# Ledger of designs, part 9: VHH binders against Octanoyl-[GcvH]:protein N-octanoyltransferase (lipL)

Target 1, 288 residues: Octanoyl-[GcvH]:protein N-octanoyltransferase (lipL), of Kyrpidia tusciae (d5wvb5)
Amino acid sequence: MKQVEWDDTLWSRWPTWRLVVEEQPGTIEEKIARDQAMGRRVAAGGPPTFRLWVNDPCLVVSRRDIVQGLRRGGDPPREVDGLPIRVRSSGGTAVPHGPGVLQFSLVVPRMDRVGMEEVYRTLCRPVEAVLGQRGWRAEFGRVAGSFCDGAHNLVVNGRKIAGTSQSWKGGLAVPGSRNRGYILAHGTLWVRVDPEQAADWLNDFYEQTIGERPIRARASTSLHLLPGGEGVDVRQVIAETANVLESAMGPQVKLERVRALTDEEISWGREGASETDPRRVAYGVDRP
Below, E stands for the ipSAE of ESMFold2; O stands for the ipSAE of OpenDDE; V2 stands for 0.75 times the mean of E and O plus 0.25 times the DockQ between their complexes.

## First folded at step 4 (VHH)

Design n1 (framework vhh_vobarilizumab_d1)
Fold by ESMFold2-Fast, scan of step 4:
Structure n1 (fold): chain B 288 residues (1-288), chain A 121 residues (1-121)
Amino acid sequence: as target 1 above (288 residues)
Amino acid sequence: EVQLVESGGGLVQPGGSLRLSCAASGFTFSDYAMAWYRQAPGKGRELVAGITSGGSTSYADSVKGRFTISRDNAKNTLYLQMNSLRPEDTAVYYCATSYVETEKATWEDYWGQGTLVTVSS
């Protein structure tokens, strides 16, 4: 199998990285808010961090999803089809979370000559390596009608397997920042998801907010539906991702593997949990 | 990436005027609300003036009638015209947006680097 390249990523930019293979329990909103907590730590001088995590069932939407609904006269829902709705800090559109979905997050210090494309390559390279080891070739691309569609989806055989987004925070916007801020990149990989059910959840959200049903089940796929993927498990993919990252970068950088964020980051996640409430986001988002 | 670069600050005597500029890049400037904030040493940030994408303006009571916020969408530039300046207007002035989203990324509560205004004789 062709070896995945790492020299076009940011992985060699810093001598020390933290790899979080998260086993720490938390509420859905706390786990979402932990991405910004990692950002705060990195902005304060902590090492760049790569986080592998899983959330309980919910629907995570962007601020844009909330704003679009408000402009059409609707109040943002806190729930759809029995799933709680929470807002993330990164861009894009709605994504489902759950035990069959792998969340992966990258936080690096914001600095000169870091481009958005480099950040996406850095975020996705460990996952691409795992997919390649299983015989699945992933590439970046758009897929009309997929969840959280964008140019940097991971696509296998013309169908979306992962959605990605970024959030760039200036140093002045981040408490305790000793850098120019941070860059957060987030990915959501469908490991064992029913595309029809997921499309129904996403479309029910969009029908309530903008009166449309834009998501097509066939535009996306899940690893368990790929040839040879029948027995795939999220915990197995997490372990494989950590292993390929340690194998590829362990000789080049100090990669510190931990099972949990620091107590300070966990505390910041609890503080930030309320910021994921759609109603809290709605009334402040566009005010001058 | 989103960039906001302030200019036009300086030393001015009480009763004088200054015009601040903020050059925006990396996003579709005309689609977003913009604001001017200020921060004096040892104090929190204060909203000075805001302008929506449609041109509606708002002002803090302390500056109403003295300051005018405006925008030039063709030049991707935000302005603050400051008249009848007082010593209490001394602060670092920040160009800001509460939220910017492009196809690729979001920026929340993004601030420029600031420009210092000192009102003193």
Scores: ipSAE 0.012, ipTM 0.305, lowest interface PAE 8.2, mean pLDDT 83

Design n10 (framework vhh_vobarilizumab_d1)
Fold by ESMFold2-Fast, scan of step 4:
Structure n10 (fold): chain B 288 residues (1-288), chain A 123 residues (1-123)
Amino acid sequence: as target 1 above (288 residues)
Amino acid sequence: EVQLVESGGGLVQPGGSLRLSCAASGFTFSSYAMAWYRQAPGKGRELVAGIYSGGSTSYADSVKGRFTISRDNAKNTLYLQMNSLRPEDTAVYYCATDTYIETELATWEVDYWGQGTLVTVSS
């Protein structure tokens, strides 16, 4: 295999990493809460962690999405079009989860002089490498009308294929922290998603909350719609991503590959599941 | 603009006491958790004590029972009462706050630091 160099990322910053190729079952809210559980472990001195996972069908929205809806005088919906709605800790806008969607999460210790762009490069590099091996050139960019639009979307042929966001937690915000907290970055890659259906779900959510339909199906794409991608499968992309990371970083760092989070993290995820409830977020957390 | 200004450090003998103060400005002080960290010569920064907006507190094992963190929301001031001081308490003490910042692409809580105040415990 060709040598891969990731000098502009954080991958060589720590001598030991954990790679989670998750096969542990759980409810949709538990799986979402596991990202923060990983953060708690890293803040307590655990190794930086990269997690590859899949969720059951739902819409995951940001705290900002909930707040915008409240400003218009509406109660946050718990469901749209038969899909449950759950809240993540990171910013951005609504994204669909499901069997055709790859979730990838990065947690690193919060350190002096770590920048947001460097964290996004670290999060996305393994996925970019997989896309490149298949002949697809991904780049960072904005695409108006896409899900979770921002400067660090992954874009192929002018269309969004993955949305990304970050959540930074200070030491006092994290139980058991032995450092300054953690940085969580996560991405949602459309492997086999119908863009029209996804746009309908997202627009139905936004119409109910802010009275608008801002999402355009043509602004986003899915791997299965790319040239040569017809037979692509989420499990295949997960395996390729893990293999690329092991190949690129295995010679430079100790990379521990596991199939599940620790029992402690699974327990913390279960405890944190209620914090993903849109109405708990709206009415149970009151921060200026 | 968040600003934290520490005061009250100095030279004390073992067994002595000091009261550190931190004057905060540029944010709604009463709504945020506050903390004291310290950095001993040649070491990294470590959490000493924290106080949440609701008044609950936490302490490092090394200072538990000797140090007391408190806040005065009317004065936007954080305090650290340090009793039974030991030579190993010698450090620069920093006031910090966890603030919540939401951006288009990210949600984060940022620790803002003061300039620090030196505490020397020596005979």
Scores: ipSAE 0.015, ipTM 0.295, lowest interface PAE 7.0, mean pLDDT 83

Design n11 (framework vhh_7xy4_2)
Fold by ESMFold2-Fast, scan of step 4:
Structure n11 (fold): chain B 288 residues (1-288), chain A 120 residues (1-120)
Amino acid sequence: as target 1 above (288 residues)
Amino acid sequence: QLQLVESGGGLVQPGGSLRLSCAASGFTFSDYYMAWVRQPHGKGLEYIATISSSGSTIYYSDSVKGRFTISRDNAKNTLYLQMNSLKPEDTAMYYCATYVETEKATWDYKGQGTQVTVSS
């Protein structure tokens, strides 16, 4: 009985995993909703899935961000500075999406005795390995003023490079579930992002919603700003991450690599796209 | 040398139309996302439209949706913005932007821009 290279993670828990290096086109909201579509498939007995994907420029915020804005008497904005605003299912604070940003998502079946820390380690270990191969040491940490203030940020030299969050869904909340539901974890890695521009977008959102400008550019960094990172791009990081995963799994875990989610998942993502609308999240279906 | 050259701006009456062009050189245009960004005098940058490398995925800001159309010709290394039903509030310097390698960032607009003025 062999162990995978990362024995302190969930990677050895199942004999088969799906790796999605996504090339399927879609709208901003469809791509966001595909994470929950993966969750629904895994809850129904599908293999645990790791997804590498890229979105078009937008700001993705949490339900908490929307609710805090409502408490101050304002309608949630659908755009700021020409960037669309969409809501994700997981917690944390606002993050920018775009071609310079790598999205990575993990979905596993919900199980007894799985802890949040173990899920974060499972999500982040492939990315940590890629960073290590480039000579950059990443660690978990909170950085005040960063683009997501969760305790499980990936931090290099005291600055945040990736934000992470989780969403745990019970079986009763997931249509077609054959297990106890699913655990979704996702991360947003800044590969080629100007921290000052990103901080301006995020602060314009927060100023509109809660009247504050909490994001500090210096609290975050991007891979292209790290020593030796000048020429890095998202496609290189995706390829390196897939390679690291394939290498770390060894012969004991089958990693099935695909270029798209199933047609059923794509359809569920399309159906779920409206759930990312800030005003639908705030008010319900019929409120513009 | 990476270069973006915007053209097609000018003075136009409310309700009129303009077509902006951006000529790209020094990189493989067909591999990169492109955007149109504008800046009114004394105000911040606003993203107007974004188009994927293949042209299959397009986004518009709410302020221009239904009035502006972004398109690209990968054979000519050219990005376009068709602007219809122009309003005085569309008055701005318009820039072509790309996610190509820079020393700074994802959102680097490389040209001097092209001025659009909408007035009677």
Scores: ipSAE 0.000, ipTM 0.266, lowest interface PAE 16.1, mean pLDDT 82

Design n12 (framework vhh_nb_b201; at its last look DockQ between E and O 0.11; V2 from the best seeds 0.00; counts 0 for: pae O 9.1 > 2, placed apart)
Fold by OpenDDE, look of step 5:
Structure n12 (fold): chain B 288 residues (1-288), chain A 125 residues (1-125)
Amino acid sequence: as target 1 above (288 residues)
Amino acid sequence: QVQLQESGGGLVQAGGSLRLSCAASGFTFSSYAMGWYRQAPGKEREFVATIYSGGSTYYADSVKGRFTISRDNAKNTVYLQMNSLKPEDTAVYYCAASTEYVESEMAEYEGTDYWGQGTQVTVSS
């Protein structure tokens, strides 16, 4: 199995990082909006941040997903099968959240000479390391029929185990800029997810919006379905991810580990929570 | 030092053609979407066309079928071929560089990092 490499990531670019192992409660909307809140902080000069978090059951979609539905003349649904639908600001397409899904988010200042690929590598390297420690090699790749499919899925033995997306907000984060921005990258790792159930939820959403059921349950897998992962839970994976990151950074990079975002970020999250409403995104003037 | 330098503007009669060029320097050109915007007197700046790093293009409805955006990464240059020009196309045309990872296609300026100084295009009746 290939050794995890860190030299091709952004982790060494900044001497100090914030590691948020989130224990702060919140609504599904607040927790989604907290990624953008971190972005606001980082754009303002806060330390780049890596966030580990878990959300209550919901279907998280992008503005693109909503717009596609609108193009067909459909009204954006707010739920499918009782599962709330909310819009995130990190790009991509529909992904399920829930207690068995680890969310990992990366926020860095928008800088020149930073590529999309490098951001994805940075985002996923800790998770790759954890998977590696468990005896599984994860690689980037597309998986047809998988949720939020892209070139930077994490794939184990031909099945998607994590989806990723990123969004670049604002302008360059340089002194004097009137529009300081940030890069938000987000990943979702299936730890204990039923691929069949997840596929059904996603397909219900896509059927309502674009009249299709494109998701294949077998395109994705979950850590608990892998050999040796039967007893795994999200809490364990969070701990392992934090430990791997701390070990990898060593003394060269300072990781400030916290259990919650700042009060300001929490407040910004609450403020941003309303922007996650699909109807608001579709018909309102608010940005997701 | 980032620079975007437009050229090719001028006076042309309705129905005529112009080709704008924008020479870029000071940033990783191939990693950016390149675009053209225009601003007529007394009006807000509006989107004209964008070409992404992968070569995909997007056009404003008002110029679709008449304008063609292209890029040459080896020359760090983006082009706008403008055909069948109309008086309403009269404006200062700006070259812009932006990242490609914006959620909303309607957020025309979101993610724009660099702007040129603009080149005047005047279409006479």
Scores: ipSAE 0.007, ipTM 0.304, lowest interface PAE 9.1, mean pLDDT 88
Fold by ESMFold2-Fast, scan of step 4:
Structure n12 (fold): chain B 288 residues (1-288), chain A 125 residues (1-125)
Amino acid sequence: as target 1 above (288 residues)
Amino acid sequence: QVQLQESGGGLVQAGGSLRLSCAASGFTFSSYAMGWYRQAPGKEREFVATIYSGGSTYYADSVKGRFTISRDNAKNTVYLQMNSLKPEDTAVYYCAASTEYVESEMAEYEGTDYWGQGTQVTVSS
């Protein structure tokens, strides 16, 4: 008799987890910086944390996107097509944020026997379970021309539905770390997104920065475009994901559900917000 | 191939001073956060001090005002100046190096944390 069904993930590794179903307001950059704030808390001995959240419309890019853009000799754009551009701490390529997009983040302590693939399984398992309950089979895969393309995309019927990435920080890189630091994994799930519009936004960013239009609308899909998905919204998917997590934990793992990060984490998010500015990332200080 | 070699430990009386050094090789030193942890008998390793690639520092509350961390990127060396030593500072001191960022493709074995062999610091009463 298994007390946790997901024995191929990290969900049974720690006796206590925190689930954040975030209702705390914040700016675009504050909400992005909260992932690293959670990392700092976990590194200091806080419980591993899973966060479900939503951002206002923007494009979130990686440090690699900024570095590649610098080769043109121009300043990184802070905005394209009326959308703010912000930088995340994890790898991959550009992703759109907005009210139709579910953000899900996992932070765990860095451990000797934790691998990248196990972390991706842990991040995605609750979302995969929700998709399965709706009759949609998701699997990991790469899809050429999709947003944030990598081997650990969630794919349904050959099209990408979620992009994922990770960031690993060592102990000394995190103030107050009690362990070897943390692992942050982040996913972006398209619940109600127009793939053509999203591809246009992403391609306009890449055309300005590297002179290319690599994103193909047909390579990605959204839950609302799947059979039976017409009425789906982000609030429903958040509730279903939280319910799946609570159901799967069993009695041996305590899952503390909260509606907001701690005041300390919120404060660290405000302090870290400027680090999401593309020009601060590129130049180490703000540039015009 | 990564190596951190500590030196400067030893026996000192309470109120005395020691300067620890850590010579690093096998990685791009200037890109890493460098620092010190310590482990007293029967206790877990605890954080002491960090100096980031950009030069900013962070200290454990127990050592603030007494210890100073510094680095010399030209020599690939990090230092810990320990003043006003107390018997409770007795521990093996470990030099450590940490990447400030690892992308997912590099994550597993390639740049998170490195540790030295440790150097004994004993503060007599």
Scores: ipSAE 0.263, ipTM 0.641, lowest interface PAE 2.3, mean pLDDT 85
Fold by ESMFold2, look of step 5:
Structure n12 (fold): chain B 288 residues (1-288), chain A 125 residues (1-125)
Amino acid sequence: as target 1 above (288 residues)
Amino acid sequence: QVQLQESGGGLVQAGGSLRLSCAASGFTFSSYAMGWYRQAPGKEREFVATIYSGGSTYYADSVKGRFTISRDNAKNTVYLQMNSLKPEDTAVYYCAASTEYVESEMAEYEGTDYWGQGTQVTVSS
């Protein structure tokens, strides 16, 4: 626990945080849209929020993934190999969702003098700490051919274990904002994922959109494939992450741990669920 | 550099109407949510109306049915038609622009929200 530093994160920036260990049911698209719903609450003055959640099986892609495919002359696919495709509001590239994949989301108010590096550290530090407790040293890095490859993925032993992305929304773009909007950061951690199967799904998507198969299965790994990880489960990782946060917070930072978002956030998630549809993104939203 | 310039403010009797305009330059207007905030002396700035890049609109409860926001992307201009004005609508009205999403490569630019200098609206009883 003491082997990670928290001083270079936003965790002590606010006196109260909400920690959501989500148990609320919902459709695939509703669960995705809840990240934006949390953003709306935070922009309206609610506490910064960290959400631990799991979706039903689907592929989640960025708006850029959809737009890039359209510019190359194809309709966006609605599914690959029976796996539904949905669009998230943050950047990055395609990632799998499912029972073996932990989603971790961070929403903070949009503020001056906050850079993306600080946000990524804030998002990932709890996961880094959990991995460290298990003897796995995670670092930010790029791994060519991995899912959602970027400079802020989490890498263990040269292989990507989590992909990350961010979305920043200005105040006018968020109904009811009292702040300058919100920052959403989102990570996808492979706890119990077959890398070959995941690579096939991701490559099938990219083949249909950009005509390429860029994902190499061996560039990524899953916690259950690491030495000592054979029995690891998503619920165990969720519990450990919540405990790490509770242990790490100082006396002036209160974590309000809850199992569900507010009724209002759930309603906003239903309202926003259609925005995750690839065809709506392609044909029903404005283009740059 | 980015500029938002409001016009159309002034003095009007209660029950009257005004149309505010905001001319924008220095950014890709069609990609931004455009809108209006207002601030009376000694009060916090409050949201009035937004028109999203796709054309849908959202209004504060206090102005619904009386105010209409619209945009002309060819002229890089957003408008606020204010009807049935009340003395409590008296404020400086600010035009604003907000990005509706920022992919991670663009998150470092502090200029993703833009503000005008404001135009005074005074509604006499």
Scores: ipSAE 0.169, ipTM 0.570, lowest interface PAE 3.4, mean pLDDT 84
ESMFold2 (binder alone), look of step 5: mean pLDDT 83; pTM 0.846

Design n2 (framework vhh_7z1x_3; at its last look DockQ between E and O 0.09; V2 from the best seeds 0.00; counts 0 for: pae E 13.1 > 2, placed apart)
Fold by ESMFold2-Fast, scan of step 4:
Structure n2 (fold): chain B 288 residues (1-288), chain A 122 residues (1-122)
Amino acid sequence: as target 1 above (288 residues)
Amino acid sequence: QVQLVETGGGLVQPGGSLRLSCTASGFTFSDYAMNWVRQAPGKGLEWLSGISGSGGSTSYADSVKGRFTISRDNAKNTLYLQMNSLQPDDTAVYFCATGWIESQKAEYEDYWGQGTQVTVSS
């Protein structure tokens, strides 16, 4: 399309999609577990889903972060600087959650000839479009010293504004699945975050677990610190992202917008919440 | 290429024993926790047992605790499940699957075998 170029994504691959602009309350761990609950629904034949959501203040770390800490003889912390610590299913490194942070998640069916690059583009194009409408040019790139550093960070003016990661689950890993499984991609966009404080929280976590302070505040930025961004808030960015998706994809696919996950997905999220506990990951083996 | 291959399934009498093996290739086996999972005819997946990458920690589902033993040989890239006191309701396809991994990638991909059939019948 003239306004948004999305022909290099997976958006047109399926005729029907669900857009979740989540207003449903939940605990920190339940909201994290809902990404995998969406994966379970998609693996069972549900439509590919894009979720926009917000969490209460916490640090979300990867299983790798916990296991690396154990290699150095440390106990996995449940809290740092008053923030709860929870584990996600994807790779990468620690990210902060909170009211100033937009969470965006994509779940698609796992199938042959879907590449990780296509999945990242599919996840990030709506957010890139919103940033572009505000005059901010985002690109994929690495930024040394940033939170959850990888090749598919969203970067503005050489500074990271969003971290992204993926989890590829085989069909056999999903209870009740009869198909190939799902691909979960999620991102964390800093809308109104103090980079110095966030770097301190992340570095305190890493110092306690691996004895290092790798995060540099200046490697990351927040939308409210960009030119013209002073008054931006998460609800505004959520609404703009939903509007971009409906405008760009509504003419091309059947896009169903909902305010909540299904009751079954909410139930699966409650069931899966305990799997986000750092101590469960550290002292046991994961249950599929 | 990553591959997990299960062997050792077959037909066994009630009260009998089988040892399943899962041979891994294409990845650093010792970096992954490993799991055994089964699927009975017409039913969903049931997690049975897991073992840490070093082999130092194991866990079991209540349905198999005391009857099944999980182990691994990292030098051979092989996971084992020793199954004793087999019952007709242990009839299922048995799969090995990776658990958590120490990856430096933002992406995590799990790996599963094709499964091996175990039939417990007189």
Scores: ipSAE 0.362, ipTM 0.704, lowest interface PAE 2.1, mean pLDDT 85
Fold by ESMFold2, look of step 5:
Structure n2 (fold): chain B 288 residues (1-288), chain A 122 residues (1-122)
Amino acid sequence: as target 1 above (288 residues)
Amino acid sequence: QVQLVETGGGLVQPGGSLRLSCTASGFTFSDYAMNWVRQAPGKGLEWLSGISGSGGSTSYADSVKGRFTISRDNAKNTLYLQMNSLQPDDTAVYFCATGWIESQKAEYEDYWGQGTQVTVSS
């Protein structure tokens, strides 16, 4: 098994990181909005943060997905097949959330000498390491017809198992601030997902928005479908990810593991929750 | 380098009109959705309007719907906001910002202009 390299990531760039293994309750939209809340704290001087979390069943889409749907007329869809639709602040395309899907989020201060590639490596390296411990090699790549396709998906044996995206906020990430802002990156890892069911959900959304069914079920897979993955669940992957981070960071990087965001971040997430509603994104908001 | 420059702000009486412009350089303008956002004194940011890269799709906050019109001229790399029926509560600094990328790219960088002051007073 090849050694996982961390020197090409941001993990040693700061002496202190926060690792959130989230146990806080919240609504679907509150949990989504917490990524932006973390961004506000990091932009204000808080430590770079890595968050492991799980949402209740929903479909999360980008603002672009909503705007594209408006070109075809009618209201943006608020649900497909019983799954509520919510909008995230980062780019990319539709992804499923649910008990079999691990969300992993990274927030770092926005910096001059950091590129998109380094951020994706930083986001994905802990997950790559966990997959490697199980004998699965993940690589960055595109898989045509997969969910949230891009150059930085995680691919195992030619099939996508995680989609990723980033959002870079500058100048005005904290109201009245001249700070550089933050970078938010997040990934959606399929741990126990039926690819046929997921493809139906995603294609039903795209059919309603752009009139297309672009997702091929065979372009994606789930960890439980890989050889040796039959018993894997999200809680195991979370625990393993926390363990590999603690081991890899060693004494030179303080990794503060917590189960909760701060009260202020929770409050900010609650404030931002309504901004995840497709109707608010499409037709009217006071604060985007 | 990427640059967004807002112009067209100023002092106007209640009920008046202004047209804001935002000139873009340093990126492929037509690939990006664009937004107008404002910040009133002592308040947070308020998203006002967005427009797709092609200009074919627009959206508006309820607070400005029917009074403000977003548009773009991709040949001139310029975004516009026509503001009619202005009221004192529209007093703010107005910013243009990049938004959603229309291409198949999954990530984007958001850029902001320096802002232009709009003051509605009699």
Scores: ipSAE 0.000, ipTM 0.167, lowest interface PAE 13.1, mean pLDDT 80
Fold by OpenDDE, look of step 5:
Structure n2 (fold): chain B 288 residues (1-288), chain A 122 residues (1-122)
Amino acid sequence: as target 1 above (288 residues)
Amino acid sequence: QVQLVETGGGLVQPGGSLRLSCTASGFTFSDYAMNWVRQAPGKGLEWLSGISGSGGSTSYADSVKGRFTISRDNAKNTLYLQMNSLQPDDTAVYFCATGWIESQKAEYEDYWGQGTQVTVSS
């Protein structure tokens, strides 16, 4: 049997994976709920899941971002320049979403012997491969002035092209656990994003919350701005990512590709959906 | 109802030590990783340290590594932060938060404490 080529990732750890390919946009609330639903499924014993998705234009911010604003005594903004702000209980800081941004999520059971870096490698390997096929080497690295900066940004030619975060929910996903948990890792790949516009949105948000404009437009890039990337769209990148995964897994790992979660899972997501309104989050949960 | 209550803050001189406590209730404490974060005046939230549910794994921000020690007592539903060699720039409100955090990219779960003020001054 052909071995999985990505030996430094978690892809070979489980014999079966679910690949959810959502090409259609939707509300951020629905899309976030689906990540949560996948988490619940995985925690309950379902196969680890990789999800490719896109959502409607919005600025996704963390609870942390909201709390920082609250500490200054200001109300959390609900929008910037007409772009709705929504809170997600995932790691990181403010991230712009939209039709030109590919979202990719990884959900695996929370395991004791899994490291953060390994999760990030697992999350990003498919995207790295796609970029590689297009002639661009992506590496992990920090980029000062970029959105949601961290050690595990994907960087091409010194510019951030993808941001990443991960959250570990609940306890170990083992039999007898009182609170079976999961690891949710999330990435955003800029496929067709105007870095100037994105920076403006982010800076508007940060100016309102923390009184700063820390984002530099040139700290980030988009796939369509890279040589040879002209005309690329998110749909193409989704297809390429799916193909890379299927090729990489070979016969060793079964990838169950689906276009959507089950109705049951979707219902779970709705039931467990956290508040996404910044003001409700601020005053209901994260009070100064 | 989930509650986190931080205590132990206060005024200390540079070079001094404090021990913060966070008492948790309303959930199975041992099933959750816990974190310490802080917010200094005019600055954003900063992740400091995390500890796994069992206490077997710990992590630290570079800013506090070697000076701060995170620990927990699951029998008492309490999280601790031993802070040594305190400096003026450690002045902040300190919070405990649920969730697994292994890096300075703090990802907070749903629950925070009210915070405890730590002031380091001569």
Scores: ipSAE 0.011, ipTM 0.282, lowest interface PAE 7.9, mean pLDDT 86
ESMFold2 (binder alone), look of step 5: mean pLDDT 83; pTM 0.839

